Miniprotein binders against q56419. Designs and how they scored, part 19

Target 1, 326 residues: q56419
Amino acid sequence: MEGRTLEEVQEEVFKRHGVLVPKKELEDLAKALEEAGLLLTEKVEARLKEEEEKLKRERPMRLAGLSYPEGEREARAFLEAFRASYPGEGEEARVLLMPHLEPSRVPEVYGAALAALEKTPPPERIYLVGVAHRPLKEKAAALPVPFQTPFGPALPDLPALQALDALLPFELFNTPLAFREEHSLELPLFFLKGRFPEARVLPLLVARRSPELGEALKVVLRDFPGLLVLAVDLSHVGPRFGDTPLTRTLAEEARRRDLGFLERLAEGEPEAALAFLGANPTRIDGVEVVASLLPLLRERKGKVLAHRLDLEAPTLSAVGAGTLVL

## First folded at step 15 (miniprotein)

Design oc4
Fold by ESMFold2, look of step 18:
Structure oc4 (fold): chain B 326 residues (1-326), chain A 84 residues (1-84)
Amino acid sequence: as target 1 above (326 residues)
Amino acid sequence: GSEDLEEELEQAIEEAEELAEQVEEHEEAGRVDEAIEAYYKLAKELARISEAARRLGDEELFERAWREAIKAYDRARELLEKTK
């Protein structure tokens, strides 16, 4: 309500419907609604506080049985099927860009990531940088707890996370609830944990570009070397994202933007990649992460292993996904 | 607004000055774990000074505070390695 008095509501109901509701009945209804809203708010707040406390100890699987199997044996077979979806060979990665889109939509793109990991020596730790789909209190955040997977818990690298926090002008551990349903970490982590079961993880989210994160990570990586993973999607086009229905022309533009972006990253030119996108007319998801991590991407050359602009036929929309090794 | 940034900067400077004294005290007393913690806290306050200075347009303080943040961080790392 816009702060209307009960008399104003009574008059409006009479004006619209020709029925005069006694003031007492409106007063009783307003009180009941207020009480019900208070009880719902208290219940929701209590539930969220309980979830927040649980998240301070571990992050459970949310997509097991939906995006990947719950059981370890079935999960292993699932992972190998995805590798088989990409018949090519990978290359060693110091930096890996991979998607967080639903795996069944882009199987060969995840397969290409697995091919790259196959060529990559097992790292001591993985810096996993996803995209926050819920608001963060700061530009970026981490959750320093085990993330459950079908392959066992992915343990946090607590010393590296504490070192990173020490170099940031904000509290890094600032929004635990944002991690509760965050698929941009959970989906890539399934593949990473399956291939590197002993690696510790720094689970990081970016909500808005944070140049200070990249500068801090440059220092931390010096002392805590590991694999840097950008878990990002590419173009988002079509009515679901505010465009006209997907046409061949729009799809071709999205592919061109995706590949041009990836190719410039592969040349070690992240600033040129961002400049190529300009106003980002196809809404490439990875822009905020790349803009945060410039010091770690400059002059690092590599190769685009896979790309797919995946059609969402029911919505006449599409999302791009790619695999890049640097 | 800009007055909020100025208050943030002033608070961070005061905290950094206190931490700098604490670090010296901890090192002199041989309290290595406390020194490491204080150096990490000092690095964070210096990073806050650096970011507030950047937003206020003070480029000299921005760069100096960041270099000092790295020095404090490096000292914490040296102490951790020494304890191994």
Scores: ipSAE 0.856, ipTM 0.953, lowest interface PAE 0.5, mean pLDDT 91
Fold by OpenDDE base, fold request of step 19:
Structure oc4 (fold): chain B 326 residues (1-326), chain A 84 residues (1-84)
Amino acid sequence: as target 1 above (326 residues)
Amino acid sequence: GSEDLEEELEQAIEEAEELAEQVEEHEEAGRVDEAIEAYYKLAKELARISEAARRLGDEELFERAWREAIKAYDRARELLEKTK
C-alpha cells in the first residue's frame, strides 16, 4: 500500500485477481491496517524479510489441509477421486491448459487434466506457467527452489531456468514473495507432481503479457524439452468482480467467451482467441499468459476436454474453468 | 520516456561489447567455464538491446540483436555439452 492510491490498488487487484474490490472496502482495510499499525512496521518488514530468506531454500505448502490433503496416502486418494469425476478418456498433451481454481469447485475439470496426463509420457521437466495474483517487479518471474507437495518436493530445473533467464530482457528471478501464497502454481502442481513424481519443474508467473517470454521459451524448449502447462482460470463474473448478481444472460455470455476462447486455441489460432475476447468484459484470467506464449501455441491443434462455470452462491458470482490439450 | 530507453539501450550496448571481448579472451585462453558464463551474460545483454530497440521502433536492430542473442546462447550450450 505504501505510495499507491486506492484507485491504483483497486486497479491492481482487479488486473491480478479479476476482483473489483469496492473502494470503500479498500478504504476500510487501509484504515484498519493503519489503526492496527499493520502498515510497514519494522515487525512486518522483518517478517517479510524472514519469509523471503526462507523462499531462497524452499517454497512450503500453504494450502495443504485446506484445498488438498497433507498426507501422501490421502493425497493419492484425492487424485483418484478427481480422476473418477471425469468419465472420459484423455489425449496425449504437449501443452496442457488447466485451472488453478479451488479444486472442490471444478473436480471434473481437474479430472480431465488427470485423464490427459495418463496419456502423456512422463516428461523430464514441466514448464508450469501460472497467473501472478500479486505484483511482480517484471512482466514475469520464476522461483528456482523446491516446491513442497504431499508427494515430496518438486525440484527446479536449474539449467533450464538459467537458459531461460539468459534469453530474457529482464531478470527472471524477481519478486520471490509473490510465490509464497500463489495458488495458481500450488494447486496445479499438486496434480502434476502426483502424476509425474520424477519431473523437474520450472515454476513461472506472468503478471502482464511478455511476447519475449514465448520467444525465449521456444528456444529453450529445443534444448530442454518438456510439458508446457498453462495454469489459468477463465471468466470471472458477478458482484465479487464488479458485475450484477449472476443471471442467465451473464452466465451465457461467460460460457460463450470461455468456450470461444478455448475452441480457437484448440484450432491453433491463439491470436484469434485473444481477438475474440476484445476488451475481455468477462475477465478471462489466462489472457496475459496466452498472450505471452503465442509462439508456442500457434498452429498446434488440440481438444477441449472439459469446461465449467462454477457458481459461488454466497456472492452470487461465478468463475469459469477449462481443460485443453494441444 | 524515449530518453530513458535510449540510455538503457546505450548501457546494454556497452555491456554487450565488454562481454564480447571477455568471451574472446576466455575462449582463446581455454577457460571454458568462464566462457560459458560470459556467453549467457552476453545473450542477456543482447536480449535487452533487442527489447529496447523494439520499444524505440528500430526493427532492424531488434531482429539483429535477437539473432545474436540466440547465437551467444547456442555457443554457451555447445560448450556446456562438450564439458559433460
Scores: ipSAE 0.810, ipTM 0.937, lowest interface PAE 0.5, mean pLDDT 91
Fold by ESMFold2, look of step 15:
Structure oc4 (fold): chain B 326 residues (1-326), chain A 84 residues (1-84)
Amino acid sequence: as target 1 above (326 residues)
Amino acid sequence: GSEDLEEELEQAIEEAEELAEQVEEHEEAGRVDEAIEAYYKLAKELARISEAARRLGDEELFERAWREAIKAYDRARELLEKTK
């Protein structure tokens, strides 16, 4: 609880302000605050239910004007600038691993993803798999609605989503509010929709390792072929993430773990990639997604196109991001 | 614990058996849309059976239920293609 008695509060008020408040008045105040808190909770719950109903129709842009431009013309120029940040060539992707970190922090990593998309035939649909930053009711979730972008709405592949749900031992459409501010879908989607404006999307979130999701997706992809995108970040190191101050040694370890993980994925060895991380001491957040999707990653060889461990100067912390094509 | 998981398994088996009867009835009656929906529900219950069996360590049931889930799913897909 609070750890203080009414008598202790009464004495403290007297010491600070020279006024002795009767115990009855303190008791009445405590009751009023408790009742006011209940009313505030009811107001918040009503607003959340209203927003949940809106999310059953569409998912609006939340990061326009913050992480990317709101207008289509400006958004197109933004994409071209990011592509130019990566001077190399891409390769065709059947699976693409790309970040969801703030784009301005890792422009060449997103540029590498765009380079890969240039080499990739336009898919009918994109399986966009992000990391849930809010709790889900199940191990994974989807939101079967249009996601707004500066390039128009990214339409859901409703038949593929229904098919996927039918092969899962849990309800796939389970936590709409978790999508409201989920940047791990919105940020990659901006780039994907800009390059593939006609592709439908399966917007998926993983909260916890779900091997059954990977097995179900293997069946669904047979009937509904498309591009699989793992929208994940890599190491998270430094004080913001519970470490001591970021040192050269910690940064070198984070970089080694990021690249070793990506390289093993590029060899078609996702189990080895996970084993390489052990207890995951640098907190690569892609592990739950990779562990869920093993059947789709095995034996699929490819190439690491880009990597950066990006420094957060104000927090003396760093986050890794990479681009991998399989 | 394991007792809760066994109860979940038995409930999923009962539901799957009921759905199997429903899909037969719908197909015989020519109710294609209802059959498709019932096949998808059957696939889901069979996936629940498969996952529960895996967690219980029953490898035979795990593999068999998953194969049956795919068969029910495949049948729903076939019916959907016929209604194009």
Scores: ipSAE 0.856, ipTM 0.953, lowest interface PAE 0.5, mean pLDDT 91
Fold by ESMFold2, fold request of step 19:
Structure oc4 (fold): chain B 326 residues (1-326), chain A 84 residues (1-84)
Amino acid sequence: as target 1 above (326 residues)
Amino acid sequence: GSEDLEEELEQAIEEAEELAEQVEEHEEAGRVDEAIEAYYKLAKELARISEAARRLGDEELFERAWREAIKAYDRARELLEKTK
């Protein structure tokens, strides 16, 4: 009915069906449909406000029973199985880059992260920096509440979060609903909380590069030392992401881009890593996070422990994941 | 546009000046918790001044305001540690 007058609708019905529907009946129908649409919009808005209020108190698990087990005992066995998927040894991490892709797709990449955590002294807190998959009101955001896990709640480091907020030119606590379904925090957190059950967390999201965030974090880390985790994926290629179906050539290019990016980060050269990607033709997910955190990545050398470009057969597409310690 | 950025900068400077007066008042009166809160707010306004200056191309103000933001933050941290 959009863009038509009731008279035009009436005429079309008469042409097709030989029945003249009175204009009043068409007007009544249009009003009823409009009222129903307004009621649905009001219900959605009320539900979103309700969810937002709940997120001011805690962030519940969304992926338990789907991506990882809900029960604590089963969750611990799950962690050990993932560690076993990477038979190598890790290295101590002061900064860890790990994926947020579905764990069953890249088990040895998560296993490499667990191997690094085995070599890492338990931190007092973890700066967990994910990628916002929903719009944020600002370039970055945090949610200062407990995040539920099968290993118990991951408690927020409120003093560190308040200190960080004080050094930013925007409100850090700005988009609670963006955290509701954000797997880039939930999936890495499962592994991190399982290995460091006493560490507090700063759950951070980046939507758009924020050099201000990196400068502020440099100051906050001086007073609140901890483990910095970049929870990011790498190349995204194929039809799901706007390309033609995955070819061997496209997959080889995506792998080359992923590894070249990681290797330059491992040399302590994050600006060179970003420059290597140019226009980012394989859509490496981690670019905005790395660009935000430059002051924390410069001159920090390390090692790439694992990489996989994982095929999504149903979509003829692929996603890259890696583990880097600095 | 740059007119909006200049307005943003002017507003942040006005707020920072008010907060600077408040921190002095609170410290002189021994209102430590209020001083800490005011110093954190002052640091934030100085960070806003710094970012607005950067976007306007005023590099000297950008760097100076950021240095002052860190000083205000450091003072809040000192007061918090003293009262623990």
Scores: ipSAE 0.850, ipTM 0.951, lowest interface PAE 0.6, mean pLDDT 91

Design oc4
Fold by OpenDDE base, fold request of step 19:
Structure oc4 (fold): chain B 326 residues (1-326), chain A 84 residues (1-84)
Amino acid sequence: as target 1 above (326 residues)
Amino acid sequence: GSEDLEEELEQAIEEAEELAEQVEEHEEAGRVDEAIEAYYKLAKELARISEAARRLGDEELFERAWREAIKAYDRARELLEKTK
């Protein structure tokens, strides 16, 4: 009914079904649908409020039994299998860029992340910076609660989160509902918690570039040292993202942009990495995260461990994923 | 618009001034926990001033307010470490 008059609906019903529904019955139905819609809206709002109140206590697993095993034993076997999918050795990470794509799509990329984590001393805390796939009230947000994993809860570093909030020109603890289904934190956290069971976590989401976040984190990292993790995907190309079906040319362009982005980051030139993308026509997911963390990425040299452009055959679309150590 | 940013800046300055007075009162009274909290709040308001100034094109105020935000933060941290 959105945007259509009752007369237009009556005419459409008549055209489709050969029945002239009296205007009064349509008015009553529209009222009933409006009332039902209002009732649905109120119920949805009440449910969202309930979920928001739950998120004040913990963030439950959403992808357990789907993207990764729920049971700890099976989860450990999952980690071992993913690590085995990457035949190389890792390097020590101070900054880790890793994907948040469905793990089964890019197992060797997650395997490369695990290889890097094997060479990384256990951090006291992990700054886990994901991508907000839902709107935030602010440019960035944090959720200062335990995140459930098969390995037990990932506990927040409340002192470090408080310190970070104190240096931000906006309320850091905003939009808790954005974390409810955010896979950009949940998926990497599985691997991180499995490797570093005692590490505290700062779960952060970025919706829009916040240079302020990078400057604040630079100060906080002085007093609260830890591993910085950028949980980002790379290019998003094909019909799901508004392009034509994946062609050789489109795939080559996506790979060129992904690798050119990662290579410039590996050279410690994050501004050059952003400039290389320009208008970001292949929709590299991690752009706003990198743009927010420039002060932490400058002059850090590292290595690209893995890259894949993974085809989603049903949609003829592809997503880039990479693992970078700095 | 620019008017909204000027209002945000003015409000943040007023709040920072009030917090600076509160910090002084808490420090003089030996209320360490309250002083720590007030310093973190002050750092936040100074960060707001800094960002508003940046957006308005006042580079001097931007840099000064950010430096003062870090100082307020550092004072909070110093007090926290002395209480452990």
Scores: ipSAE 0.812, ipTM 0.937, lowest interface PAE 0.5, mean pLDDT 92
Fold by OpenDDE base, fold request of step 19:
Structure oc4 (fold): chain B 326 residues (1-326), chain A 84 residues (1-84)
Amino acid sequence: as target 1 above (326 residues)
Amino acid sequence: GSEDLEEELEQAIEEAEELAEQVEEHEEAGRVDEAIEAYYKLAKELARISEAARRLGDEELFERAWREAIKAYDRARELLEKTK
């Protein structure tokens, strides 16, 4: 779209697709793309630069009032409702695998995570490892700033982050803009901060498997003990992800892959979990995170607390979510 | 390519050697804070050596450099705990 008028775009769409998109719809789309930071106008570039400068100090909430309540009182009621959606009891976690999907889609899976956190002594720090849905300069990254939540800021553990950086063959503090809208950290952090208000956080993103991250974290965890949280989703199937519309057969395969992955992790066999997926035909989201954290997952036995394959009806697609305690 | 990786390895070795000398000078002079900083930097360069070696298929250098990275890190941590 760079340098093209809305009229030129309208004409091009008409020439290519035989569809005349109204100018108003193109204006609304251009505005939406600009707001999403997908249009690099001078104004968008200036805004991105301003936001990058702000990210040197704090990471603001992006999903407050959308995915969870902004107000603390309402946010506490939200946590209680999610906990109530899971009828079971949790177990003490040293490692917690939980989703980062829109909470309203899988309330009982988040409820299972809350149940596990109820049985977990308050950690001094939380290693929160999410999935990078945007490109990183390196295989992994951290943002060493406070993350805003309805329960107050989640403060970074700067000494532990510095120690981790010292053991990595790359600069850990890279790609701050990747954290701006990353929901894989924001959504889990809401639940974690609500349960453990005094815990410091190490917000980490993984874009590609980094065995070095797992080895470095193993050393750091010796000196800086804490709760390890893998904020990952499971299978992604259907038209949004390049498949046919969800069928019983496709859903059964997605569930088989999800559960087979989680069960092998629960047995303390993360390499077997990865091998079980092979080419990952159902697109389990957490593969690169698990592959990076192998040294921390080996020989740890645990339990699968919840699983759901949630249908997105408008797209006939589905996403898997699970809660695992190790 | 492999040539770029060899250059990265050589550079990381040179930086690690310089940092090792700086660490010794700081420790001998009793500059504890500077020694801690230099040890963390040394650990990082040793981690870079380790990763470059791994990618080049030098398993011995990979393991050795990683062990030395941990030692440098541990020394920084030891000095930090003594300053508290």
Scores: ipSAE 0.811, ipTM 0.937, lowest interface PAE 0.5, mean pLDDT 91
Fold by ESMFold2, fold request of step 19:
Order: sequence, then C-alpha cells, then structure tokens
Structure oc4 (fold): chain B 326 residues (1-326), chain A 84 residues (1-84)
Amino acid sequence: as target 1 above (326 residues)
Amino acid sequence: GSEDLEEELEQAIEEAEELAEQVEEHEEAGRVDEAIEAYYKLAKELARISEAARRLGDEELFERAWREAIKAYDRARELLEKTK
C-alpha cells in the first residue's frame, strides 16, 4: 500500500474481482500489517541484544568448516600444509604483519607467517590488531572474552586489556556485535593459536586512525610484553572496489604500492610508508592500523617475507596480501 | 566542534580532581583494591584531558596530562604488584 490510498486499493479490487471491499475492512488490514511489522522489528532487536550478551561471554567460531577445519587433528594438518606452501625460513618477529584474506587464496603468505612464528619465542600474549569491517562506536575496540578455535579457546589477557583501557580516552570495550563475524581476527587467530597454544590474546579492532591507541599500547607493552600482530590486507583494486576492470597496468600499480608500503615499514619508517600511499588510490586496508600504531613501528627494521596480489578473474579484481616481520 | 571539546575537557578535569581526592583517601585508609581502581580511572580521565587538549591545540596541556596519566597508571601497577 505504499503510495496508494485506500480508495485506490478499493477501486483496484473492484476492477479486478468485481467486489467492493468496504474502507473499514481495508483500514483493518493496513493496521494488522503495521502491527505485524512492529512485532518483527522488536523480535529482530531482541535477537540482536541476546547475541550481544552472548558475545560478552565468548566468541564462537564462525568460519570453521568454511575457511579452516573444525576438528583439531584436521586443523593441525591444515597448518602443516600452509607452512609447506612457503619453503623459506622466517625471521624472529617482535611485530608481525600478516593477512586476513581467505587463507586458500594466499597460502604462501600465511606460510611465511608460520615460518616467522617458528623463529619467534612463544610469547606470553599476542596483541592481535585487526580491521573493523563493521562500524564501531569508537575508533577502536576490544572484546575481552575467549575466542573459540579448533585448538581450544584463545583466552583473553584481562589484566593487559584493563590496563590498556585505563590509558585510552574512550571505552575500549565497545561494540561487541562488531566482533561477531570479524574475520580479520578469526583467520589470523587460527594460525597464531595453533603455533602458540599457551599465549593469551588481546583481540583489538581499529575502525579509524587512533594515535592514542598506539601511545597507550607503547606503555602497556612495556609492562605486558608480547607479540604485536597487524592482521591487515593490502591493495584492493578492480570493479568490485570501484575501479575500471583490472588491467596489467592497474595490477602492476597495486603490486608497486603494496611492496613500497611494506618496504618502508621494513625500514622502520611508518610515516614514510603512509606518505608513499598519499590518497591510497589502491585502497590498502592496513593504513588505519599502521597510522594508529606509529609509536610501535618507528625505527624497527625488518624484512618482507612474502607478497601476493591475488586475482579474482570472475570480478576482474584483485586483493593484495603480505607478510612482514619487524 | 571545539565547544564540545571544551565541555569534554572541563568535565574530564572535574572528574580527575575528584578521583585524585579519592586515591588519597583510599591510600590513607589502606583500601588497596579501591585505590588501584581509582588510579586506573584517574589515568583514563587524564588521558581524556590529554586528547581533548591535543585537539584544541594546547600542546603543553596535551603532554603534561599524558605524563600525569602514565604516573597514575604506574601507581596502580605498583599497588597491584604489591598485592600479587
């Protein structure tokens, strides 16, 4: 009945069926439909609130059986296969940049991350910093609950999370529903928990540049040392992302942007890495995380272990992924 | 706008002053758990003062409030380590 009067509906019914329905009956029907819509809205809101309350207790696996195996035995074999996809040696990492793209699309990039973890002493905790794909109430957020994995729950480092919250000008524990489907935490966490089963986790999301997060983390890492992981993807190019169809020239530009960004990070020059991207024409999604964490990246030299610009032939688009140790 | 930031700064200063009094009271009374919580809250309000000052262009207050936030945080950490 959008854009129609009851008289118009009445006329249409008469024209089509030869029956004149009284306006009162049409009014009663419209009222019933409106009431049903109100009930559906309340039902959806109640369900979302219940899901939000569940997320204050634990974060369940959402990608088991889709992106990685649900069973522990199969999950360990999965990790071994990914490690084998990268035949090189890693380097010890105090900071690790790794992707959150679907693992099967960039197996050697995840393999390079595993190679770095082999050279890294087991940390007491992991600062896992992903990219929020849903809006946050603040520039950044954390969810201080166990994240389920095939290797058991990844337990939160509650003391470190509380310490971090105390140094931020906003409430860190916000927007639990944003974590419900957040693959930028779940996919890297699978690999990290598989290699460091005893490490606690600080599961962090960045929605927008938060320099205050980096300054606070600098203080917290002093007291709660651990592995810093930037779980970010690189260039996003092609029609799926608002460009013309992918060409070799666009792909070469995306690769150049990805590698130039990573290489400047590897030189300990995160401000130069950001400046190199300018307006970020290939839409590297690591920008907000790097811009937030500048104090932790400055003067830390390292090495780019792997990179792939993964092509999506059906969409004529591509996404970049890389592995960097600092 | 900047009027909202100035109001935020004023409120954060008021809350920080109240919390500073509370930490003194709790420490004097030997209420260690309450002192730790109050120091963490004080650090947060000082971080809010620091960020508001940065956005208003007051570089001196920005840096001073941040140093004071770390001092309150460090005190909470010291107390927490004593209680084990």
Scores: ipSAE 0.851, ipTM 0.950, lowest interface PAE 0.5, mean pLDDT 91
Fold by OpenDDE base, look of step 15:
Structure oc4 (fold): chain B 326 residues (1-326), chain A 84 residues (1-84)
Amino acid sequence: as target 1 above (326 residues)
Amino acid sequence: GSEDLEEELEQAIEEAEELAEQVEEHEEAGRVDEAIEAYYKLAKELARISEAARRLGDEELFERAWREAIKAYDRARELLEKTK
């Protein structure tokens, strides 16, 4: 709705659905959306500006008490329960691919990530690369501030972030508001901070494939070694994503795409993984992240620890999640 | 378009040349912190040159500018390690 008049919205709804929504109902909806901070009005813009100024100092928790416990004691019990949901043992990770889906949907996949982290020596820093679900000004972005967690703040590695920015052809520190509600960083960070409380973090978002990011990170990782984490989901299928309701055939195709993608990554063939997806008809979320990090994924062999295609029954839709170590 | 990319390339070259002079001046004067900052800025402009060249189809300039960006970065890192 951003930038469209109420008349244009009314016309679009009429064209799409054959229903003429009264202007007054659209005005009431617009007011409700404004009050909810979903429409950019002057008041919402002023609030967003205030939030942006706050994001210069810290990124507060948004999903505490919703997706994970706010209290540290309860948060530790949460980690233990998730670890217990995965019956296997992990492997040491230099690169970890893990989900950012709502944890309760895929507990064993997060459990597999925790199992890998148990076998991983504590890193000095974590390069946490998430998916931008909101537009960025550039192909990628970073937020160089503490991220709040139940385990205390995840502190940024400012020297490593500065080094990364110096090797990028664009301003790395862009679009701070994109980080405000980005769950692709917040959810994985809960697990990572809980396991590695002393690690510094580089919170990165990718909106579009940036080969430059992978090349820059390859140089930076030489001087600033750390754990690379790809916080990505896999297939998104069903009505929420423009498909028909989930069928056995659609689920089998989603699983085939997810596993075929992960297996090729586990073989150290990230280009083959991308090529295998083609037009990405099942909408694997992590494609732009993987495409950006090719120099770091090449020739690295690893193992798929877990995979799940989780059904959202109310929408007859499903999302794939996986855990891979390299 | 291509004209915008050529202008971006020209501007990045000019900025890189100015930064190269500043780096030399700071190093000669023993202004280590200023030299480090200038080297990081130079690396960024060289990365911009590299990307603009890639988008314009100049593979030679793309590769050369990226190698020089890494050198500028490495020099900044070397100076930083000496100041610890």
Scores: ipSAE 0.841, ipTM 0.947, lowest interface PAE 0.4, mean pLDDT 92

